# Ledger of designs, part 17: VH-VL binders against Thioredoxin-like protein AAED1, chloroplastic

Target 1, 196 residues: Thioredoxin-like protein AAED1, chloroplastic, of Arabidopsis thaliana (Mouse-ear cress) (q9zuu2)
Amino acid sequence: AITGASSGAGIGKGTADSLDTVKVLDLRGNEIPISDLWKDRKAVVAFARHFGCVLCRKRAAYLAEKKDVMDASGVALVLIGPGSIDQANTFVEQTKFKGEVYADPNHASYEALEFVSGVSVTFTPKAAMKILESYMEGYRQDWKLSFMKDTVERGGWQQGGILVAGPGKDNISYIRKDKEAGDDPPVEEILKACCA
Key: E = the ipSAE of ESMFold2; O = the ipSAE of OpenDDE; V2 = 0.75 times the mean of E and O plus 0.25 times the DockQ between their complexes.

## First folded at step 9 (VH-VL)

Design c1 (from j16 with heavy chain A33T T57I E104R; framework fv_ifinatamab; at its last look DockQ between E and O 0.03; V2 from the best seeds 0.00; counts 0 for: pae E 14.7 > 2, grease 21.1 > 18.9, SAP .589 > .496, off the site)
Fold by OpenDDE, look of step 9:
Structure c1 (fold): chain C 196 residues (1-196), chain A 123 residues (1-123), chain B 106 residues (1-106)
Amino acid sequence: as target 1 above (196 residues)
Amino acid sequence: QVQLVQSGAEVKKPGSSVKVSCKASGGTFSSYTMHWVRQAPGQGLEWMGYIIPIFGIAKYNEKFKGRVTITADESTSTAYMELSSLRSEDTAVYYCARETYLFRYGSSYFDYWGQGTLVTVSS
Amino acid sequence: EIVLTQSPATLSLSPGERATLSCRASQSVSYMHWYQQKPGQAPRPLIYDASNRATGIPARFSGSGSGTDFTLTISSLEPEDFAVYYCQQYSSYPLTFGQGTKVEIK
């Protein structure tokens, strides 16, 4: 589907249970249970296809533009990528993303959340144009990150999504899985989910 | 102005293959998706597939069960559609159509069409 | 696939009359477009995203609708408007067209 977005007010028990076992890494290399990210606070969690992805960076940027609204609501902005800690740090250095950034080198969260994967969902006509648009807007893909061994082996084809969760480990109030690269929801939809 | 110029009419025997070309001029080629749509005589429009030249990625209507191959040559700004194992029911006018993307709306539609190529399959 | 059903199959009208064409989708559609095709010609874009006129399309053409029901309206038919009109969805693959509505002169 070109415009298909899977959004739901919740996740199944199986997914929730899977998430309970998932660990991510902060920028310092500390292992953090992913559910702890929204255990005591509400959080908007963006899952990037990879840390070099131009469309992911654009998404990060438009979310960051609303960080003041999120902060006012006590909502944390979090980005998770399926790369190494070094890749995560590079991402932060390059984008100056003001939210929290975590690495999931084992792709455990992506598997748990069952994000879609495939070349055909990455290189769609719309995605191609969105990539062009992102470049026109000044965003850039980091090709070095894109061609790192882990990314290449994985193909970089696994999509991401957006989660709104907390407070409470099991309190997932919003989930949108990208059906293709650049499948961004309106930011207002996110704000409604997190901050309304 | 953007123009799509297709190759000339073809007459083919059943079981043979046909390859239709579509040359784009007056605009960029590599970044725009090119679609192929056919129309049997007196019938409606049927989507066959597309190619994204810059990526070299094609997608097909599964209805054709692998008989269709869409390719692109960026150096000549030309898209190709090859249909194999031709049948009488493949007799149609075949169109290439460019997909335009509207950045403001995030939508796409076919803004330019080739003039069409008649392919007649007869014994 | 998403099936688009257009109605009526044929619409016989006189110049100056209002034409209303319907396109119904078998499931919800996010992007619906309309194309005009005259005899012996390739289709041309008419309406995109349900309600936007393509470049060069006269104001007498308008589109509306959402979800599964879409309408193309020609407020006052001109002689050059007698043609076949197709709706097309771009929400999911395979891309599909309606079977077309022929607007013919009465």
Scores: ipSAE 0.049, ipTM 0.649, lowest interface PAE 2.9, mean pLDDT 90
Fold by ESMFold2, look of step 9:
Structure c1 (fold): chain C 196 residues (1-196), chain A 123 residues (1-123), chain B 106 residues (1-106)
Amino acid sequence: as target 1 above (196 residues)
Amino acid sequence: QVQLVQSGAEVKKPGSSVKVSCKASGGTFSSYTMHWVRQAPGQGLEWMGYIIPIFGIAKYNEKFKGRVTITADESTSTAYMELSSLRSEDTAVYYCARETYLFRYGSSYFDYWGQGTLVTVSS
Amino acid sequence: EIVLTQSPATLSLSPGERATLSCRASQSVSYMHWYQQKPGQAPRPLIYDASNRATGIPARFSGSGSGTDFTLTISSLEPEDFAVYYCQQYSSYPLTFGQGTKVEIK
């Protein structure tokens, strides 16, 4: 359906409506309507492939490096992953990610946003290169978490994306749906969308 | 509190083998790369290789190729280094070291080290 | 294989003095780390990726450099800083360490 990054007035209305009933879990297990994450503030929301993914851990680290810029602009940094609260807590413990982390065990946000999934977009030559590059930079895949039964049954081939939204439930100003594993925009593109 | 506890000192004859253990506690074992580094008396540090325990993927310094085997047992959170065909120049302290995971633009360094295992090779 | 050459081999200094340790690589490296080792102890990390302090390392330790030339500086030596210091690269296998610089009491 939609390819590449989308920006501009009014792009969020249909997307925001698709999220009306979606809830995610905080690290303590409380249900949070997903739109509450940007209702009262702008947020950069990274949707991980899964909590053990080396490519997603690298993306999270790159975004977190710019957290001072986001904080100065009143922008929250948020990561959502398709897994359990235990998997989310493991991610935080292993990565020391400084943004907010939420779990979406039912994949409801991924379905509502129509993020790409499939083995053919997970195992590509470009993704393999990005995985090697990420390992050379010191990021690591959690293979046990990556192959947990729940991760595999719920969508181990799930792709993610980046959303910039808020303030306001309907105010989605930027969305980028990954076409394949490791399909990262330049960090500066995200900063322009959130913070300029 | 991550801890790496190694097996005790060994005295070995030339031509024999030694197997040093490194038991991890207080953290995740299977997903963290475990390295082995040795230090001859009065000398510097020499990297021997690593293992990623969850899949048993190991990489070795070519200097030791054919003589070193690095393994892991996830059920006991223990990594092993076995060095065969020992020579007197293999007398050293052998360390295990855990590679840290950094979420920033950076590279892995060794954040936790075992206490070291002295292996003495003498006739 | 990337060879790391540390200089000087030994620094004899008094508490309160500044120590400057050099590490030169035989080719450009992207990831240089520094470790401290006291007698009878395992190494501990000091500086990672040229200039970042590892957890719990006091501010008197700083690192700088890029490419082939890297420096560790201890701005004002404390009694506990008399030890051997190693640089280590993680840019190419095999991973290699410098031969060490011993910082000792004058």
Scores: ipSAE 0.000, ipTM 0.463, lowest interface PAE 14.7, mean pLDDT 82
ESMFold2 (binder alone), look of step 9: mean pLDDT 92; pTM 0.946

Design c2 (from j16 with heavy chain A33T L102T F103W E104K Y105G G106D; framework fv_ifinatamab; at its last look DockQ between E and O 0.04; V2 from the best seeds 0.00; counts 0 for: pae E 15.7 > 2, off the site)
Fold by ESMFold2, look of step 9:
Structure c2 (fold): chain C 196 residues (1-196), chain A 123 residues (1-123), chain B 106 residues (1-106)
Amino acid sequence: as target 1 above (196 residues)
Amino acid sequence: QVQLVQSGAEVKKPGSSVKVSCKASGGTFSSYTMHWVRQAPGQGLEWMGYIIPIFGTAKYNEKFKGRVTITADESTSTAYMELSSLRSEDTAVYYCARETYTWKGDSSYFDYWGQGTLVTVSS
Amino acid sequence: EIVLTQSPATLSLSPGERATLSCRASQSVSYMHWYQQKPGQAPRPLIYDASNRATGIPARFSGSGSGTDFTLTISSLEPEDFAVYYCQQYSSYPLTFGQGTKVEIK
């Protein structure tokens, strides 16, 4: 049970095994084993709450600002979101995110990694402050994506996290599960895990 | 904070086309439906159609279908309305208007309007 | 197509008076909205979904009605309220507006 940021010593093969059968969709709808995203290269993988989430869009932009550092280290930047490939394409078109984007419409990666879910961790004073802060910085919630049937059917209670993995299917060196909406690590922590 | 700024007034000959722009600032562009509404001098408001920029899909008032094309450029946060085969009765102020939702229901009204673009069609 | 008929066409009143504007739809409407347009300006939203005030709209504006009959009420006219008012439906395509009611100073 890993609830915070961990280095390789704190992340066992059991975590990699839980992802063994997990597949995600690329933007064209092709099914990709999730471990393929880091089998041949290290990747920073951000797991969004959903594709319309203002807090997740801010995180995506923040990570993308460090893409040059990641590229120089041979590290891919990847975003996975719950929902359909239509929602994923919408996110890419809206945000111009420069990393790779994949959809996980059955939430299999979130379940396998045991990311937090629940009303009490979604509606917190910290999340409200972070949403306001994000709006002050110019980020906005996508209301149409937020009300799409696929998003609404699963509720908005899903939390995400960040994974650093690869090269190699079983090589997961960092995992951070968000404790509540807006629970961002400092980007320097991610860079240390991927690119130090 | 949200502003919709439209292109300037135009004078056109019958049979030509006009393309009016509407640039959004201060808010999210791609997920908000952008409508076009016109108003002939001294007359009421007439809905022309909309676009949802993120999907690229448009819907038109059938009165204008075949003559109107509504597009959007997400990278510049700009919507466009092009009206072809202009005739004198197309003389009007053309408005862009942003549709929004409210948390009290699926209430889709126009919360922000551009300043209007006068298009005059005369020989 | 849903036709919205506003009455009266012109309403001549003095500041401080109550204004009552009617909008009648040719078919039942679920989503009726009201806009105000001052001379030389774009319309602005007043009332959405028949009875809810848009952001920043003062309490003297209220809306009511359902089905085919809708009313905008201005409880006590102020000088800035002399304008044209449009009802608008978003229940059926094409979206349509009423022809407008001009509220003018007597």
Scores: ipSAE 0.000, ipTM 0.434, lowest interface PAE 15.7, mean pLDDT 81
Fold by OpenDDE, look of step 9:
Formats: structure tokens, sequence, C-alpha cells
Structure c2 (fold): chain C 196 residues (1-196), chain A 123 residues (1-123), chain B 106 residues (1-106)
């Protein structure tokens, strides 16, 4: 597992300020300031490469498996994807993700967080192996979502990451940016960050 | 209008297997999780497992110890539940139930149910 | 597994009366739903997420509760409301139902 640089350190003020201007959409299309997601509560926020991404779905699954621990700690589980509201809804329907889901069709949060982007970081031998493993475990990619215009235009190459933030808009205690597709941290690392 | 239509009643001998079908119409099949729930005569409801057709994953109640297999055919919008090594205690009405998510995205419930399939296990 | 205990087992009431049904969980649950089942029919959704009426459910039905204690209330019973009611948790697997409360005509 390519251990991405887990910066246990808070993000810079500049990044926090940038995030403060970012809005995401809930499943009903309401605009929500992204920082409001952790303003009054702690949240684990997973950023998906796109809503059809098999590796993203696997990540969502293993996070969701720990939702009880998060709930016990008063921590919200949140997933953000770069697609449309419709894609977000489709994701919810398909994955049984039992957390809050938001769409960021403008990729504003991804830009603010400066996630990695590129074909070369998406199609790596390691990523390929992870994909195969995911399939062996029963996960599937939604190719329809993968080929939607907005996903294609971005190429699905914009990587995601995991954020632990709140309470407080500027209180970002953990950030892991994916270096490549399938760059998942151990779930224990997330739990330590959010719930220890 | 979403409808779930299940296969007809079955009478089986102990030790045999039964496969019940649930055909969905009036909506999207592949994106919705299909659950199986059974109800013994005069008893409550027991969850057996689910399948996510497009996702390809299934989950089972461990109580059945591997006797249950849930599958889906997207081309026919049909979910299947197979129960093996049948016992008299398996006599029940078996329901398929579709799961839907709320708009909030954090909750889900069974919004549509099949009419049920009676499976009788007797010597 | 999470055990859901419903009470009472049977509730005998007359039309127009208020019905109060309880569902207690063996541990805290995040998601509780209620279903109605009439004889010879499949269950149908009644209340989802403790307090939200499913589509087509009359206003006389209401739900409340959190943690381990949940309540379904029928403010004024109609003849068609006499049925068995089940609570169901979706917090952890396996999914579980209460044993049901039968609301019958007195």
Amino acid sequence: as target 1 above (196 residues)
Amino acid sequence: QVQLVQSGAEVKKPGSSVKVSCKASGGTFSSYTMHWVRQAPGQGLEWMGYIIPIFGTAKYNEKFKGRVTITADESTSTAYMELSSLRSEDTAVYYCARETYTWKGDSSYFDYWGQGTLVTVSS
Amino acid sequence: EIVLTQSPATLSLSPGERATLSCRASQSVSYMHWYQQKPGQAPRPLIYDASNRATGIPARFSGSGSGTDFTLTISSLEPEDFAVYYCQQYSSYPLTFGQGTKVEIK
C-alpha cells in the first residue's frame, strides 16, 4: 500500500480559507458550504475520484463498516464526489453507502484541496492490482457513470483523499491526498484521526 | 409503478433446495438493492440477505450458515434466492423487498415488496 | 445482532382511539423503520428513519424516538389500521425486525 503522506498536521490557513468559499450540493440540490459539514461536528470526509470509481466505492465501504465507531464518537461520515446530483444519487443507490453524500460538480473542493490529477497516477500497476482485488471482492465500477460527460472531461483523473475535520471550520486535523488510484490508508489510521 | 412479482408457491422435501425468483418492473433494477425476508407462519419477519445487482455484491445473514445464495440477472431484472438443505423450520413466506435511500442519503428502507412466495418443507 | 422488542404484543382498541406502540432496541440504533402488515399481504413501509411517513401514509401515523426507544403512534384509529406493525433497524447487520404488535379491534 503506497502510504500516502498522511499529514496529521492541519492544512494551512490558505487552504482552509479556500475551502470556506466552496459549496457542495446535497442530494436534493441544496447548496451547502463545505465547511458547514464540520462546523459543529467532527467529520470524516472521503473525496471520490468519481461516483462510478470501483476503488472509491471500496473505500466508501470500509469506512462505512466503521460508522458505528464514528457514530459513537459523534463523528459524521461524509462522501463527496465531483459528479452531478444525479450521479451522487446513483452512487447512493448502488453502493448502500450509509453516510452523507454530496456532489461537487465544479470540482471546487478538489481544487481547493489540491488533489493530484493525471492519467499516470490513475493507471498504475499497483492501481490495476487494487482494481482486480476489488473485483475479486465483489466490487464493480459503474462504467456508465465513468463515461458521463463531466467525468470524461475531467478524465476521471482527479484523485481524491480523506479529510478529518471539525468541530470548527478551520479545524482540519487530518488530510490524506491520494497519490494514485487505490491509495487507501488503513482504516485504523482514519479511526485514530477521528475517533481516538 | 414499481412492481415486484415473485415465483409461485413451492413444496419441498427436507434436504432439498428451493430457488425463488423476484422480477422487478416499472423502475430501475440494477441500481437498487434487493433484499430477501422470510416469515414463518404466524411469526415475525426475518432478514436473509441482499444483492446489489450492478455492484455485484451480496450479503447474508450468518444464521443461515451458507445455505442461502442470492443472485441477480440484470438482463431480466430478476433477483433470486436459493435456500439449500431445507428443513421443516424453513417453511415460510419468502419476500423480496427493494431498498431505497432517502433524499438525505443516510437512511434507507424497504419501499416495495413482492407478494411473497410460500415455501412448504414437509416429509 | 440487535434485538428489537415491541410492546405490547397485542393492542385491543376501538376505532377512534389512540394507539401507542413501542419498540426497544438492545443497543442504540441510528435508523429505525416501521412497517404495516395486513393479513395475507406483504408488509408495507409506514415510517422511515423514526419519524418520517412513507409515501401515501396518512397524517394520523407518527413516529418518534432515538437511541434505544422508539414509538409509533396512531392518533385516531381507522378501521383499515387494524394490522400488525413491525419495527426494523438498519444500523447493523444482520438487519432485524421486532416481533410485531398486533392492533386488533376491541
Scores: ipSAE 0.013, ipTM 0.588, lowest interface PAE 7.2, mean pLDDT 88
ESMFold2 (binder alone), look of step 9: mean pLDDT 91; pTM 0.944

Design c3 (from j16 with heavy chain I54F T57I L102T E104R Y105S S108D, light chain D49G; framework fv_ifinatamab; at its last look DockQ between E and O 0.02; V2 from the best seeds 0.00; counts 0 for: pae E 14.3 > 2, SAP .521 > .496, off the site)
Fold by ESMFold2, look of step 9:
Structure c3 (fold): chain C 196 residues (1-196), chain A 123 residues (1-123), chain B 106 residues (1-106)
Amino acid sequence: as target 1 above (196 residues)
Amino acid sequence: QVQLVQSGAEVKKPGSSVKVSCKASGGTFSSYAMHWVRQAPGQGLEWMGYIIPFFGIAKYNEKFKGRVTITADESTSTAYMELSSLRSEDTAVYYCARETYTFRSGSDYFDYWGQGTLVTVSS
Amino acid sequence: EIVLTQSPATLSLSPGERATLSCRASQSVSYMHWYQQKPGQAPRPLIYGASNRATGIPARFSGSGSGTDFTLTISSLEPEDFAVYYCQQYSSYPLTFGQGTKVEIK
């Protein structure tokens, strides 16, 4: 898969056009156009591999450590996962994530943003070490969510990314597509994009 | 919201066994450690052990020297604690308590407790 | 086994007064938790990780400390705060609780 982070004026309209018809679900099951998440405010949007993933839970925690900085800058913290609202609610219950959580059961946002997928980028030595590191730090995989049929059929090999967008539907200032499982950017890179 | 509902009070004779159930509802069951804690009349809290239902891994307080067995049934979201060779000093309220699942292992506290089950050991 | 010694055993105070409860561990502990128990009820979580409030716990409850010395403070006692308070460690097995501090109305 093609790798690297993109920031600057070349990001926006093409990516925003790809998201025109994409909707996600809030925790009550209401459909929300994805661009509404940053229409009226800037947002840092993390796209999880799936709601049971230990690596995604660790990323959610490290982004949440900076929520006070984001709040002070008027920036929302959002997590989107490729699963059902039941899986999203279980994630919130288990992690106590402080940001907003949305579900994308059809993977529409992942397809529109062309996030990486595949066995060879999911089961790498680096990802295995990151999983072990996460377990040593106390993060745990939710095996019930991991064995859900929807997760297995659609998202087992799906990778995620991070998007910084808004205010304004077309204003996407940063996108990073994970090249493999556990491919976390430096936090300072995200803070520069959202909160500098 | 998670709820833990325990089985009813028991009166037992010395030397017998008791099995207390703890049914969880309103949340995930299998990945959370379920602990058992007892409280003798007028006394403090005493940890007995736990189980992690998904892995079937249990750990016990050595004080009970193999008299305690903790099990779980994932299909009914129910944990069980069985205490054998009962003595009069085992008279207590027995609680199940769920350890919170945190993204840091060192922040482990009991976020939900059952209502307690009184076990009285007398002839 | 880590022994937790709470002091005082009983604290007799009036509503509106400040309560300070101590928990001393026989060895250094990494994480101390506090629970409140009212008569006929199961314990409820109050403070975790020495200083973090559990969900729904009002701001008058605070915790502090590290190593072997930990403190629970109730800044201004309400009528519902008269209960028994337990500290609990999870640094070493077996998990242990303090013997409790009863906060009672004067």
Scores: ipSAE 0.000, ipTM 0.444, lowest interface PAE 14.3, mean pLDDT 81
Fold by OpenDDE, look of step 9:
Structure c3 (fold): chain C 196 residues (1-196), chain A 123 residues (1-123), chain B 106 residues (1-106)
Amino acid sequence: as target 1 above (196 residues)
Amino acid sequence: QVQLVQSGAEVKKPGSSVKVSCKASGGTFSSYAMHWVRQAPGQGLEWMGYIIPFFGIAKYNEKFKGRVTITADESTSTAYMELSSLRSEDTAVYYCARETYTFRSGSDYFDYWGQGTLVTVSS
Amino acid sequence: EIVLTQSPATLSLSPGERATLSCRASQSVSYMHWYQQKPGQAPRPLIYGASNRATGIPARFSGSGSGTDFTLTISSLEPEDFAVYYCQQYSSYPLTFGQGTKVEIK
């Protein structure tokens, strides 16, 4: 299994500066500086490959299972996807995700964070098995979302990751970039980063 | 029980191509990567590449410089390995091997192997 | 590519003796597996993830190690254990095998 997600206790100044210019959209279409999501609070931020991604949905689910712990610690659970506002809303409707959801249709945050991209890192043997497992567990991919023009044009191949940030715009204490689809860290690692 | 059955031995001339088949039975096929590994006489094991049938995506060892093509037919649960521009050095037993994933450890290894196909390249 | 070096090349032992096989990687490896191959047969899985016995593998086989150094141990050799053993890394492409250690009867 080629799993080698990079994890670190922070990001470089260049990345931080890039993030300062990034805007995301809430479900109502309001433009929000991404750094405002953790300006006055700590947040666990999960970046999805796309809103229809079954592995992303599974990740969202296991994070949501720990939302009570996060809430108790004053930590917000946030999910960001690269699709449209409509896709984001569809995601919420389908998954009933209890955290905050934002859309980044320009992939600005993904570029700023330099997430890995490529077909070969999306469809790995391990990823295939994880997809199968996800289905066995009751999760489903939205193929319609997966094959939307924007997703296809971008390939849907740009991976996501998880960061823990705030309080403070520049206070990014944890970042894990997915090396391949389904490259999920143990939830305990996230809890240690956000809530310990 | 999973079984991988490969096609029979081949004798080929230099410059020709060979296509070896590997039929899987007793388990799922589409979601498991099928790898090809060869072994020259008296030598070690060399990884050639894999395919994930469900996705139709293959990855190759660049050492073969594009001479290898791995394909799969989901309808017959059969993987294929074609090696072109054969050389004497390509004389080897060729194995298909299924990759498994263990959820508990996150490790994947070759859990099932074909019986091997001897390919002899001689003038 | 990650080069795996196994040592010794040949290990001559008697039944009942302990066998220790080494596999050293040219760089850190996250996943190391071991395979056994008998003459005229395909390899079979022995140890996966450095220390996990594959299905049906006797307890006398054990694996250990991390980083660049890995070890396969056979606590007490049985006659059927005389074979060639290969380590294999699955940390990066291309996947690579060690050159093998032959365990032969003394």
Scores: ipSAE 0.049, ipTM 0.668, lowest interface PAE 2.8, mean pLDDT 90
ESMFold2 (binder alone), look of step 9: mean pLDDT 91; pTM 0.941

Design c4 (from j16 with heavy chain S31Y K59Y E104K Y105S; framework fv_ifinatamab; at its last look DockQ between E and O 0.03; V2 from the best seeds 0.00; counts 0 for: pae E 7.6 > 2, SAP .521 > .496, placed apart)
Fold by OpenDDE, look of step 9:
Structure c4 (fold): chain C 196 residues (1-196), chain A 123 residues (1-123), chain B 106 residues (1-106)
Amino acid sequence: as target 1 above (196 residues)
Amino acid sequence: QVQLVQSGAEVKKPGSSVKVSCKASGGTFSYYAMHWVRQAPGQGLEWMGYIIPIFGTAYYNEKFKGRVTITADESTSTAYMELSSLRSEDTAVYYCARETYLFKSGSSYFDYWGQGTLVTVSS
Amino acid sequence: EIVLTQSPATLSLSPGERATLSCRASQSVSYMHWYQQKPGQAPRPLIYDASNRATGIPARFSGSGSGTDFTLTISSLEPEDFAVYYCQQYSSYPLTFGQGTKVEIK
């Protein structure tokens, strides 16, 4: 199967500067500079394609399974999605995600981080099989969220990734941008980046 | 046991279109990419394209320059390949082939094939 | 596209003999597969990911290789092994096959 390339590295100063201007919303609707999420602590930040995405939910789950390790290391687990606050709340309600959840309805963080976007990288044989696998494992797509106007308008094919950052606004130690849907790194790679 | 059963042989005139069907049974249909591969008489195999039924997205070999259309009906577990503007060179056995994905290696290969459909294009 | 060149075009051997088939790619490939096709039949999977036998494939079939050079070996030919063998890459689109090697009875 054709697979996307993954890169785990730090980000350039330009990207860091771009992120410094980005704000996300907490579940209560408070505006928070995204860099504040890792200003005074280290954080693992997962960026979801959208809040209804089954593959994103599975990723959230396997990260959450390691939350104890993260907590022991003083590392926060954070998930950011491109939807509304309501979508974020729905996500939390449905998944019971134990980490922090933020909404980025303007996709500002996704733009700043230059996540990959495209139909061809979203609808792949691999992605389909991974969806099947996720369903077999008990995860579910929220199709209502998936077909919301904003998600549809953006096609739902802007990918996410994983960031390890902090302490310090400019301290981005790890970034992995998804090259395609279901492009999940081994959780051990994340733990090595955040907690080793 | 997964089986792919294709429609019967076709004889077509140049310039016409042909639509071949491939019905899957014995397994899930929606999440497996279905590919089409053709083989001219005495020749090798040529990949034409594929569809992922659950997504409804199809991808094509550019060599066919938009003459091929691949569709799928999840309700009947049937994939279709339509080739238009037929030429004598399109005379071939057309195969549907299911792609399986191996999570451990990330590899994919064609694990099941239809029996083939002979399409003869002659004036 | 990635061009796969198989050699030889025809391999004439007797039952019991060892068959060695080559597939060379025009560029490095991540995934190489082999298919067997008998006359009047559809191809069937033989080897996937260079060296793994597909379901039901006898142990006399083996595959090896990486990068651009791949080999299919039949340690001892059985009468039912006389067929055409195709390599296929799944590294990039368009998917491509080799032109095939015909293993025939000497």
Scores: ipSAE 0.644, ipTM 0.851, lowest interface PAE 0.7, mean pLDDT 93
Fold by ESMFold2, look of step 9:
Structure c4 (fold): chain C 196 residues (1-196), chain A 123 residues (1-123), chain B 106 residues (1-106)
Amino acid sequence: as target 1 above (196 residues)
Amino acid sequence: QVQLVQSGAEVKKPGSSVKVSCKASGGTFSYYAMHWVRQAPGQGLEWMGYIIPIFGTAYYNEKFKGRVTITADESTSTAYMELSSLRSEDTAVYYCARETYLFKSGSSYFDYWGQGTLVTVSS
Amino acid sequence: EIVLTQSPATLSLSPGERATLSCRASQSVSYMHWYQQKPGQAPRPLIYDASNRATGIPARFSGSGSGTDFTLTISSLEPEDFAVYYCQQYSSYPLTFGQGTKVEIK
């Protein structure tokens, strides 16, 4: 018989409630409730723009560079990308990413977290400069993963973000929503959120 | 019309260095990665590295890191590759090759190649 | 490092015959390109992204494949097509080429 809303209770509960019914796919194709990724452990979850994104690959690499610190703190490193299981497996094979990888083919997590989206035909000057910097560091955009059918059907480019959550499905301690491609926080900000 | 013209053949002694030039014409230089690829006599192609001229910073195949320097001069639309501590196995034709436009969606293949520069390393 | 293995090493054929050249990658490749090289000349691009003809390449050249297995086909060999053909990946550094397939006059 509770008729009242708990809208003013707890830190991050509104965001956690948005994720209640969201599922992602593991690399074998099994549906996993997204909150399972941090219900029993803290996790750093990077949400990629798409599996071919050069800027997201660079972000994945800098987070993976800190995986030993995360492991020592009992923190999992997770990457979620919009796309198919095949695209996710290709990403893992090409990048050798050491964290866990999940696919979200219908963008359910992105919609629930309200990550920025829209039809962008060209890169902003800031994003273009970041792409050039990434090329100088040896990263490359995989345009095939960017233009696969499911990416095109979304009607354009999706932005991502970074989430730190857990243990506990309602325990979200950090969210960063990217404003544009290449909107990276300093890695120390992530480490303070997960591993302080 | 895009053209890449390389400097002429060179004969070098072991332990010396060589610097090969690659001049671009047709307004194609600053925003195209310029790669260097070599081919030993009777052998296949071996990628050495690249530079994006507007940034002036190069990326190298680890096999050559420490011996190769790739540079570019935007004012003359010329890329350079210098290979030091030459050995007899460095005898090869050295090519510059232009990658497709950096800001265009699409694949990154080498659309224009220089004519090649033969470097012979012999005692 | 992605190793590209081309087969056969040499393909001896007559003009008018169909040539089929294979390139196998040691791991999945998103960008596979093909180049033609004649003696004393620089390579020239033929096929990019597995199946797209580069500018000015005649329709008798076609490419196919994905993942680790790629094929270059010349539907009816012309005298000028006797050359060495290289596949090249652009999915991870270092960029690598196959060892080449020589197509020669029988």
Scores: ipSAE 0.014, ipTM 0.535, lowest interface PAE 7.6, mean pLDDT 83
ESMFold2 (binder alone), look of step 9: mean pLDDT 92; pTM 0.948

